# Ledger of designs, part 6: VHH binders against q8c9a2

Target 1, 239 residues: q8c9a2
Amino acid sequence: PPEETLSLWKGEQARLKARVVDRDTEAWQRDPSFSGLQKVGGVDVSFVKGDSVRACASLVVLSYPELKVVYEDSRMVGLKAPYVSGFLAFREVPFLVELVQRLQEKEPDLMPQVVLVDGNGVLHQRGFGVACHLGVLTELPCIGVAKKLLQVDGLENNALHKEKIVLLQAGGDTFPLIGSSGTVLGMALRSHDHSTKPLYVSVGHRISLEVAVRLTHHCCRFRIPEPIRQADIRSREYI
Key: E = the ipSAE of ESMFold2; O = the ipSAE of OpenDDE; V2 = 0.75 times the mean of E and O plus 0.25 times the DockQ between their complexes.

## First folded at step 20 (VHH)

Design U5
Fold by ESMFold2, look of step 22:
Structure U5 (fold): chain B 239 residues (1-239), chain A 125 residues (1-125)
Amino acid sequence: as target 1 above (239 residues)
Amino acid sequence: QVQLQESGGGLVQAGGSLRLSCTTSGFTFSSYAFSWFRQAPGEEREFVGEISSSGDTIRYADSVKGRFTISRDNAKNTFYLQMNSLKTEDTAVYYCARDTVTTSGWGYDYWFDPWGQGTQVTVSS
């Protein structure tokens, strides 16, 4: 990618990062039982097999706590931005924002009160992952849920990390991802009793890490939270 | 009874050294990773470093890298913090803690269990 593009992206990333809110902003988030939460969103971008340009972007909204799909929207898209490690969200987020805009226009009563995003939030090379990016641009609470540990700020998938994963024995068990900076970047979560591979949960926008972890766990019928799983299913079936 | 106890704190001149020990009892020491934390008055607990159950993997906070060394002795059920080139900003109560997991509850008192009672390190100059 041209050096001018990288400079622009770094500047835009920093500007948007300043808008991230890493605390609870909604009444339902402060309720022990999430009273008032009725709609959770999930998003996905799935690529055409063997193709790094053509993809399907999907938005689903599920009822909460039933976790049943009440809205879905999938679109084939062409990824115009090149892949650059640490800037992956610039490829995907514009299309996800469009899906949110279409929902707002067509079915505003189905707007989700929080969106779970396959990828990282603040647990990121520059503290601004895809979940942060989507959250700031849509002003929706967003949670980053990653399947693999992003090795930043002294976090490594080494023997020490692996032995802590062994301590996760039941669904709901967690341990903190404390960086060498001393920052708690996220939590490792065993999302289901029958899943030994953890998820890595981090704040996207307008949510505390504690609420993000609890909600992610409550959304898991399988290892992957149902909103993300259903978005992925729609993307793959659309291709 | 599951216990951790720090020792070796005290007053030291800037540029000096101290060695802290954390003696453990009531559980299988060799099965667990352990961490050092510190807390200055009016501040939150600060991560210092962490050592794996085998002792082969060790990580340090950026603020102490190159000056502090963590080790363990499984035969003595004890792990250590060697602090060299001490600075006045290292003044704090130092805690040892056993790495664990939690299902509920939030914060360091749930993420690590048990904790030692703490030992004061004061660096003068």
Scores: ipSAE 0.833, ipTM 0.939, lowest interface PAE 0.8, mean pLDDT 92
Fold by OpenDDE, fold request of step 23:
Order: C-alpha cells, then structure tokens, then sequence
Structure U5 (fold): chain B 239 residues (1-239), chain A 125 residues (1-125)
C-alpha cells in the first residue's frame, strides 16, 4: 500500500489507542470465579485457499462456563485492505465489527460480555493490535490471543524465549512478556497440559492482563481457546 | 534454601562505573536464566536486563542499552551487572531475580523466584 495509506493507518491507530482501557471494567472480572459471566465471544477470519481477498468472517458466542455455542454467524467477505504486518485490523476488523453489530440487532440478549480475538492486543508494534481495535470500536472487553510471538519491543523468539517455554510444564503456567521498554505487554500461557506450544495473551480493551490470562485459560479445552477455536472451525467450514 | 544476594552497590559520580554481583545458592545455577531489576523511590520496579542460562542471549531495557552489560560466571554461581556511564536517573535499589514460570499468583513476586534483597546504587551529579 502507498505510504500515505500507512501513514493514515498509523494515525488512526494512534487516535484509537488513546481510548484503550487496560483495566477491568466489568463486575464479573473482579470475581475470582467470574460469577456473572455468561457469554464469551470468539471471532476469526478464514481465507479461501489460494485467495488473499475472499474470506469468511465468523463470530461465535459460547455459554460460560459450559462453553457451548449459543450463537454463530459467518459471512463471506471481500477484503479490501492488503495484509501488512502491524495493520491486520484494517484488513479484518471492519467485518468483525459488522458481525457484532448484526448480533446486537438480531439477538441483543446473546451479546458476548467479552470477546477473544485471534491476534494481539497491546502486544503490537504500536501498542494497538487487532484485539484493541475491535474492542475500542465495539466497546466490548477484548482479549488478544496469538498463537505465535509477535516480536516487538525487543521481544524475540530466541534461545532465551525458548528456554522459558520449556519451563512451562502444566496448563495454566505462564511467564511475562516484558518489553525492552520495561512494559509487560502480555503473557505466554501454556493453555493445556497436552500442548507445549504457548499462547500469547495480551490486553485488547476493558480488561486487565491478569483477568485476560485467567479467562483465556479457562476457555481452553485444547490449545486454542474454545471461542476462537469454534470461530475458526465455522469460518473454514463455511467456505 | 534457594537464595540470591546482590552486592557492589554504592555511591558513584555521574559518568562513573559500578559493577553489581548477584551470588546464588541452593540450586543449579547453570540451568536458569536471570534478570536484573531496579526500583527508585516512589516508582515501580523496572526491568533492567536478562541473561539466558548459557549466557548467549542477553537483552536490555532501552534505558540502559549501550551502558550496562550483563554477564554470568557459572563456576562462581554469580551473574553481574556492569554499569557504565552512570546517570543520576540510574539511582535506585537494584535487584537480581531468577527467571521462572508460575501457575498461580500475579505480579513480579510470582513471575520471578527468588529475588535478592537489593543493593542501593546512588549516582550523584
């Protein structure tokens, strides 16, 4: 994309970043058992094989703590923005916002109280990843859950990082991702006893990192938290 | 019985140098990565740097890059923080910590274990 576009996007990210809330805002978040949490959402975008434009965006809502799908919505979309590292939100978030809006209109009682996003929150080149972007635009609590480490702020998937991963022995084990800036940008989480590859959890919006990590772990029956896993499955099947 | 102990702190003039040591006991030193932190009065604890178990991978906070060097001596169960070109803003209590993982708890007290007691570094103008 043109430099002008990237500049515009950077400006937009900066503008929206100022609206990010990185603390708990909901009563259920302050309860150790998350009492009051009844619905958790997940979103994902799957591409048609060999096609960088045609994709399926999916939103699923699951009951908590049962983690049963109570709502699903998938739609084919034509992505208008190319993929550029650090700007994934401009590619995918508009369609995800539309799904959330659609849910609000059709089944407002099924709106999720928190959304898990396949991607990063504040663990981002400019501190404003896809989970932040979605959260700010929808005003929903959002959690960034990435399957690979985004190497930002001095964080690298190097020998030191790999050494820490090996220390993760049980589901629920974590270590902090402390950037060179000194900021804790997220947590590496072993999500399941039978999965050695960690998830990378970061704050999207209206949630603390601690709650984000705890909830993500509670949503994992496999490596990938169920809301995201179900969204992924459904988006791929829809294609 | 696992213990870390800092030493080498003191008063130094701006532009000067100081070398901190963290001596460890009660565990296999060579098996762990370690970190340095510092905390100034009224401020939060700040990450300074980290060194892998082998010593081959080291990273630093932006605030100390180019001035501080972390190293380790496995034979002595000790790792170090060489501080050069010290600034007044480097004044703090410096802590060493063993890198670990945690299943419960939240905060630096849980993310690292154990911590040293800290050593005061004062940089005068």
Amino acid sequence: as target 1 above (239 residues)
Amino acid sequence: QVQLQESGGGLVQAGGSLRLSCTTSGFTFSSYAFSWFRQAPGEEREFVGEISSSGDTIRYADSVKGRFTISRDNAKNTFYLQMNSLKTEDTAVYYCARDTVTTSGWGYDYWFDPWGQGTQVTVSS
Scores: ipSAE 0.925, ipTM 0.969, lowest interface PAE 0.5, mean pLDDT 96
Fold by ESMFold2, look of step 20:
Structure U5 (fold): chain B 239 residues (1-239), chain A 125 residues (1-125)
Amino acid sequence: as target 1 above (239 residues)
Amino acid sequence: QVQLQESGGGLVQAGGSLRLSCTTSGFTFSSYAFSWFRQAPGEEREFVGEISSSGDTIRYADSVKGRFTISRDNAKNTFYLQMNSLKTEDTAVYYCARDTVTTSGWGYDYWFDPWGQGTQVTVSS
């Protein structure tokens, strides 16, 4: 993309990053059993195979703790912005925001109290991943749940990292992702007893890391949390 | 008894060097990665560095990279922190800890277990 576009995106990213809230803001978040949490959202963008432009964006809302789908909305979209590492959110977030707006218009009583996002939150080259971006633009609590380690701030998927993964023996086991800066950027989570590949959980917006990790684990019937899994299923059915 | 014990702390002039040792007992040393942390008064524990069970992979905090070196000796069940070019900002209590995982509980006391008791390093001008 042209240097002018990248400069605009860097500026906008910095402006939005200042609005991230990385602490618990909701009463249900402070309750040990998440009393008061009734609706958990999940989002996904799935691409047509071999096509970097055509995709399906999906938003689902699940009941909590039952994890049953109560709302779904899927749309084929054209990704206008080019893929740029570190700026992925600019490509997909506008469509995710639109899905949230459509939910507000169609079924406002089904607005989720938190959204799990396939991707990173503050665990990001500039501390502002897609989960942060969506959270700030919608003002919904958001959790980043990534399937692969983003290698930033001295974090590497090396022998040391892999030996710590071996220590994860049961669902719910975690270890911190401490950057070379000294910042705890997220947690590695073994989400299920037989899911040897961990998830990488980070704060998006309006949630603490501790709550984000605990809720993500409670949403996992499989390796991938149900809200994200159900969004992915719907997206893939469209393509 | 599972135990970690730091030694080698003390007073040193800025620009000087100091070597810390963490002696371990009560478990299979060669099976674990280990970390160094430090804590100045009124501050949270700060990551210093981490060494893999084999000793081949080592990472450092940005604040100490190039000045500190971590190593281990499996025959002695000990790992080390060699601190060179010390600055007054390096003044802290230094702790060694064994890397672990946790299912419940939150914070450094759960993410690493066990911890040593700490050794004071004081860097004067």
Scores: ipSAE 0.842, ipTM 0.941, lowest interface PAE 0.7, mean pLDDT 92

## First folded at step 21 (VHH)

Design V2
Fold by ESMFold2, look of step 21:
Structure V2 (fold): chain B 239 residues (1-239), chain A 125 residues (1-125)
Amino acid sequence: as target 1 above (239 residues)
Amino acid sequence: QVQLQESGGGLVQAGGSLRLSCTTSGFTFSTYAFSWFRQAPGEEREFVGEISSSGDTIRYADSVKGRFTISRDNAKNTFYLQMNSLKTEDTAVYYCARDTVTTSGWGYDYWFDPWGQGTQVTVSS
């Protein structure tokens, strides 16, 4: 990749990372039953298999606690920026921001109070994953929910990790993802009684890790939380 | 009763070595992973390392890699922290803990259970 582009992205990433808020900022977040939470969003970007350019970006908004879709918007997009490991969100986030902007213009009353993002938040090579990026640019609380462990900061999907997964026996069971730095980067979550593969939850923006994990669990009818599942379904229909 | 107890702490000069032990009882030792933590006065509890149930997979905090070694002895229901090349910044109370999971509750006291009572390590110049 061109040295100029990499330099610009490193600078932008650092400036945006400084804006991440990893604590609760909303009243509903401090309520044990999430009283006041009525709308949760989900986003997804799904790529055409074997294609680094063509993708479908989707935004859904679900009622909470009913988890019924009340808004959906899906668009085929072309990713113009070069692929650079560690900076993948720079290619995708502008389109997610556009979907949020379209919602704000068309149906502002349906704006979600929190967005679950298919991908990582602070659990990231530079502590600034797609959930952080979207959160900072939209100023919406965001949660990163990944299906696979990102192996950073001494985290590895090794025998030790796998035996800790075995300890997860019921939906809602968790263990911390403590890096070699000593930082708690996220939580492994068994999201459903019948799903043995955990999710990896991390803070995106304007939410504590504890609330992020609790809400993610409450949004799961299946392994994948309903907001992300519904976004993924819509994206995959177009690729 | 499920119990962990640290021993082997004390005073040592910088550059020296100590071996800490964590003796366990009341559960099947060989089926669990275990962790070491430390806490200096006025500081948060700090991850030191963890060892898998088999003993084959071991992780260390960046601050202690290459100087500390974790091992376990299933016959004695005990695991160890060998501390070499000690520095004054290693001064802390050292705790052992059993890895576990939680459905509710938040923080180290829920993520690891039980904990030992701690053993003081003091590294002097």
Scores: ipSAE 0.837, ipTM 0.939, lowest interface PAE 0.7, mean pLDDT 92
Fold by ESMFold2, fold request of step 23:
Structure V2 (fold): chain B 239 residues (1-239), chain A 125 residues (1-125)
Amino acid sequence: as target 1 above (239 residues)
Amino acid sequence: QVQLQESGGGLVQAGGSLRLSCTTSGFTFSTYAFSWFRQAPGEEREFVGEISSSGDTIRYADSVKGRFTISRDNAKNTFYLQMNSLKTEDTAVYYCARDTVTTSGWGYDYWFDPWGQGTQVTVSS
C-alpha cells in the first residue's frame, strides 16, 4: 500500500482512538441480570472464496435473552482499498456503518443496544481494532470477539498460553490477557462446555470488559456468540 | 490448606540486588504456572512476570525486563524473583500468585488464586 495512505490511516486511527469509552454507559449494563437489554446486534464481512475484493457485509439483530433473529441485512461490497495488517477496519467499517444507517432508516425500533463484532477491540496493535472503530463511528456499545489470539504487547500463543487454556474447563471460565505493558487487554473465554478453543474478548466502545465478557458468554449457544454466528451464516448464504 | 508465602524482602540501596522466594503448599506445584505482582502505596497491583509450569516459558513486564529474572524449583515447590539493578520506583509490596481461571467474580483476587501475603521491598536512594 502507498506510504501516504498508511500515514493518513495512522493519524485517523489515533484521533478515533481518543473517542473510545471503555466503561459502562447504559443502565442495562449495570444491572446484574441485564434487565432492559432486548436487542443484540452482530456483524460480519465474509469474502468470496479466493477473492480479496468482493465480500458480503451483514448486520443481524437478535432478541435478548431469546437470541432469535429479528432483523437481517446483507449486501455485496467491494473492498478496493489496500489490505494492511493492523488497519483491516479501514477497509470494512464504512460498509458496516452503512448497514447500521440503513437499519436506522428502515426499522429504527430494531436498533441494537450493543453489537458483537467478529474481531478485536482494544486488544490490537494500536489499541483500536474493528470493534472500537465501528463503536466510535456509530456511538453504539461494541464488543470485540476474536477467534484467535492477536499477539501484541507481549501476548504470545506459546506453551504458557496453551497451559492456561487447559485450565478452562467449563463454559464461562476466563483468564485475563495481561500485556507486557501491564494492561489487561481482554479476557480469554471458554464460551461453551463443548468447546476447547477459547474466544478472546475485548472492549470496543461504551462497555466495561467485565460486562463485555459476561454478555458474550450469555450469547453463546455454540462456541461463537449467536449474533456473530447468525451474521456469518447470512453472509455465507448470500454468497 | 493451599498456601503461598513470600520471603526475602527488605531494604536495599539503589543499584543493588534482592532475591524473593515464594514457597507453596497444599497442591501439586509442578502443574501450575505462577506470577509475581507488586503494589506501591495508593496504586493498583502491577504485573511483574509469569513462569510456566515447566519453567521453560517466562515473560516479564516492560518495566522490569532485563533486570528481573523468574525461576522455579519444582523439587522444592518454590519459585523465585531475582531483582537486579534495583531502582527506587521498584519499591513496593511484592506478591506471588498462582495462575488460575474464574467463572465468576472480577479482578485480580479472582484471576489468580491463591495469593501470598506479600513481602515489602524498599529501595533507598
Scores: ipSAE 0.858, ipTM 0.946, lowest interface PAE 0.6, mean pLDDT 92
Fold by OpenDDE, look of step 21:
Structure V2 (fold): chain B 239 residues (1-239), chain A 125 residues (1-125)
Amino acid sequence: as target 1 above (239 residues)
Amino acid sequence: QVQLQESGGGLVQAGGSLRLSCTTSGFTFSTYAFSWFRQAPGEEREFVGEISSSGDTIRYADSVKGRFTISRDNAKNTFYLQMNSLKTEDTAVYYCARDTVTTSGWGYDYWFDPWGQGTQVTVSS
């Protein structure tokens, strides 16, 4: 994309970043058992192999703590923005917002109280990943859950990082992602006893990192939390 | 008993140098990564740097990069923080810590274990 476009996107990210809330805002978040949490959402975008334009965006809502799907919506979309590292939100988030809006219109009682996003929150080049972007635009609490480490702020998937991963022995084990800036940007989480590859959890919006990590873990029957896993499964069915 | 102990702190003039040591006991030193932290009065504890078990990978906080050097001596069960070009803002209690993982705890006290007692570094103008 033209440099002008990137400049505009950077500006927009900066503008929206100022609206990010990185603390708990909901009553259920302060309860040790998450009492009051009844619905958790997951979103994902699946791409057609060999096609850079066509994709399927999915939103699913699950009951909590049962993690049963109570709502699903998938749609084929034509991507308008090219993929650019650090600017994924401009490619995917408009379609995710539309899905949330459709849910609000069709079944407002099934709106999720929190959304798990396949991607990063504040663990981002500019501190404003796809989970932040979706959270700010929808005003929903959002958690970023990434399957690979985004190497930002001095964080690298190097030997040191790998050593830490080896220390993760059980589901629920974590270690912090401390950037060179000194900021805790997220947590590496072993999500399941049978998975050795950690998830990388970061704050999207209206949630603390601690609660984000705990909830993500509670949503994991497998390596991938169920809301995201279900969204992924459904989005891929259209491809 | 697993223990870490800092030494080498003191008073130094701005532009000067200090070398801190963290001596460890009670565990296999060579298998762990370690970190340095510091805490100034009225401030939160902040990350200074970390070193891998082999010593091949080292990372520094932006605030100390280019001035501080972390190293380790496996034969002595000790790792070090060489501080050069010290500034008044480097004044703090410096802590060494062993990297670990946690399941239920939150905060630096759970993410690292054990900690040293700390050593005071004062940089005067």
Scores: ipSAE 0.892, ipTM 0.954, lowest interface PAE 0.5, mean pLDDT 95
Fold by ESMFold2, fold request of step 23:
Structure V2 (fold): chain B 239 residues (1-239), chain A 125 residues (1-125)
Amino acid sequence: as target 1 above (239 residues)
Amino acid sequence: QVQLQESGGGLVQAGGSLRLSCTTSGFTFSTYAFSWFRQAPGEEREFVGEISSSGDTIRYADSVKGRFTISRDNAKNTFYLQMNSLKTEDTAVYYCARDTVTTSGWGYDYWFDPWGQGTQVTVSS
């Protein structure tokens, strides 16, 4: 009976969402050059081709500003919990939390000061995406970085949205994702001069949107920020 | 000189209508999207709506949807906000702005450029 699972997840999601902090909480976040930031994490969950259950979950930690991998951990996992729209993170996030716990045990000095997450933060149907979920459970600052626009709160990938993407001419250019509610849910970011497809950055936990966007851009040697890119590479190699 | 200027504000009874205009100069009007915002004293700027360069795609805030209509006239380099069924909660300074992008700087003064100076709309009960 998935109905009981849905009821439990609705209650848990609401409780966890109340713990989200959408402001800067760390000293390095308030420095224009991010002085004091030395380690940036990235996470990924990649599914075996044609399989909705078997996946590889990966955590990487990169030095900052060098963006060199200093830690990696990949594990094959089974996502056996029910698929429920709007609660997809409940299937994945326990395994990501386990990877963070393993890092704490194995190499505590390499704990990242912020984690970039492939997926959304507050830019989400219920304002609580995977980046929020991981952030609250680990109490690490987290940034959601999505490759596609999630069409919620009146946000649509229509002609008007595409016009604004055309205005993004250089790496670092942004525009706000203002919902029909009037809420700034995130920012569209052109992450690299040669990448015309933007990223959609949103707050996960313990970070302001401004800092989240700036750091995401600083982590991009390619369209995809290096922490997420390296996590994805490890997951796909493992599979 | 790149410029936007609102006009058409004033005092109106609840349930009434007003039409605001935003006249533009100093740039190619027909190639840009534009937005309307409003701000009550002591409040943050509030999104009202947005119109594409063609005029074919228009987006509204939930608070005004069904009551307000945005349009544009490329021959006059002007876009409009038709406000119907006005409520006292609609009392604010209304601003027009050109959609843009920013590399640095944060907030509405960087996300939209230029802005008009604003026009007061007061809805009395």
Scores: ipSAE 0.853, ipTM 0.943, lowest interface PAE 0.6, mean pLDDT 92
Fold by OpenDDE, fold request of step 23:
Structure V2 (fold): chain B 239 residues (1-239), chain A 125 residues (1-125)
Amino acid sequence: as target 1 above (239 residues)
Amino acid sequence: QVQLQESGGGLVQAGGSLRLSCTTSGFTFSTYAFSWFRQAPGEEREFVGEISSSGDTIRYADSVKGRFTISRDNAKNTFYLQMNSLKTEDTAVYYCARDTVTTSGWGYDYWFDPWGQGTQVTVSS
């Protein structure tokens, strides 16, 4: 994309970043068992094989703690923005926002109280990843859950990082992702006893990192948390 | 007993140098990565840097890059923080810590274990 476009996007990210809340805002977040949490959401975008434009965006809502799908919505979309690292939100988030809006209009009682997003929150080049972007625009608590380490702020998937991964022995094990700036940007999480590859959890919006990590772990029956896993399944099946 | 102990702190003039040591005991030193932290009065604990078990991978906080060097001596169960070109803003209690993972708990006290008691570094103008 043109440099002018990137500049505009950076400006937009900066503008919206100022609205990010990185603390708990909901009563259920302060409860050790997350009492009061009834619905968790997941979103995903799947591409048509060999096509970088045609995709299916999906929103699923699951009951908590049962993690049963109670709502699903998938739609084919034509992505208008190209993929650019650090700007994924401009590619995908508009369609995800539309799905959330549809849910609000059609079945407001099924709105999720938190959304898990396949991507990063504040663990981002400019501290404003897709989970932040979605959270700010929808005003929903959002968690960024990435399957690979985004190498930002001095964080690298190097020998030191790999050494720490090896120390993760059980589901629920974590170590912090401390950037060179000194900021804790997220946590590496072993999500399941039978999965050795960690997830990378970061704050999206209206949630603390601690709660984000705990909830993500509780949503994992497999490596990928169920809300995201189900969204992925539905989006792929829809194609 | 697993233990870390800092030493080498003191008073130094701006532009000067100081070398901190963290001596460890009670565990296999060579199998762990370690970190340095510091905390100034009224401020939060700040990451300074960390070193892998082999010593081959080291990273630093932006605030100390180019001035501080972390190293380790596995034969002595000790790792170090060489501080050069010290500034007044480097004044703090410096802590060493063992890198670990945690299943429960939250905060630096859980993310690292154990911590040293800290050593005071004061940089005068």
Scores: ipSAE 0.925, ipTM 0.969, lowest interface PAE 0.5, mean pLDDT 96

Design V2
Fold by OpenDDE, fold request of step 23:
Structure V2 (fold): chain B 239 residues (1-239), chain A 125 residues (1-125)
Amino acid sequence: as target 1 above (239 residues)
Amino acid sequence: QVQLQESGGGLVQAGGSLRLSCTTSGFTFSTYAFSWFRQAPGEEREFVGEISSSGDTIRYADSVKGRFTISRDNAKNTFYLQMNSLKTEDTAVYYCARDTVTTSGWGYDYWFDPWGQGTQVTVSS
């Protein structure tokens, strides 16, 4: 993309970043058992094989703690923005916002109380990943859940990082991702006893990192949290 | 008993140097990564740096890059923080800690274990 476009995107990210709330805002978040949490959402975007433009965006809502799908919506989309590292939100988030809006219009009672996003929150080059972007635009609590470490702020998937991963022995085990800036940007989480590859959890919006990590873990029947897993499955099936 | 103990702190003039040591006991030193932290009065605990078990990977906080060096001596079960070009802003209690993972609890006290008692570093103008 043109340099001008990138500059605009950076500016937009900076503008929206100021609206990020990195603390708990909901009553259920303060309850150790998350009492009051009844619906969790997941979003994902799947691409048509061999096609970088055609994709399917999906939103699913699951009951909590049963993790049963109570709502699903998939939509074929034509991505207008090219993929640029650090700017994934401009490629995907508009379509995800539309899905959330559709849900609000069609079945407002099924709106999720929190959305797990396949991607990063504040663990980002500019501290404003796709989970932040979606959260701010929808005003929903959002959690960033990435399957790979985004190497930002001095964080690297190097020998040191790998040593820590090896220390993760049980589902629920975590270690912090402390950037060179000194900020805790997220947590590496072993999501399941049978998965050795950690997830990387970061704050999107209107949720603390602690609650984000705990909820993410509670949503994992497999390596990938069920809301995201279901969104992924459905988006792929829709294609 | 697993223990870490800092030493080498003291008063130093700005621009001066100081070398901190963290002596460990009660566990296999060579198999763990370690970190240095510091905390100034009224401020939050701050990450200073981290060293891998082999010593081949070292990471520093931006605030100390180029001035501080972390190293380890497996034969002595000790790792070090060499602090050069010290600034008044470096004044703090310095802590060493063993890198760990946790299943329960939240905060630095759970993310690292054990912690040393800390050593005071004061940099005067």
Scores: ipSAE 0.923, ipTM 0.968, lowest interface PAE 0.5, mean pLDDT 96

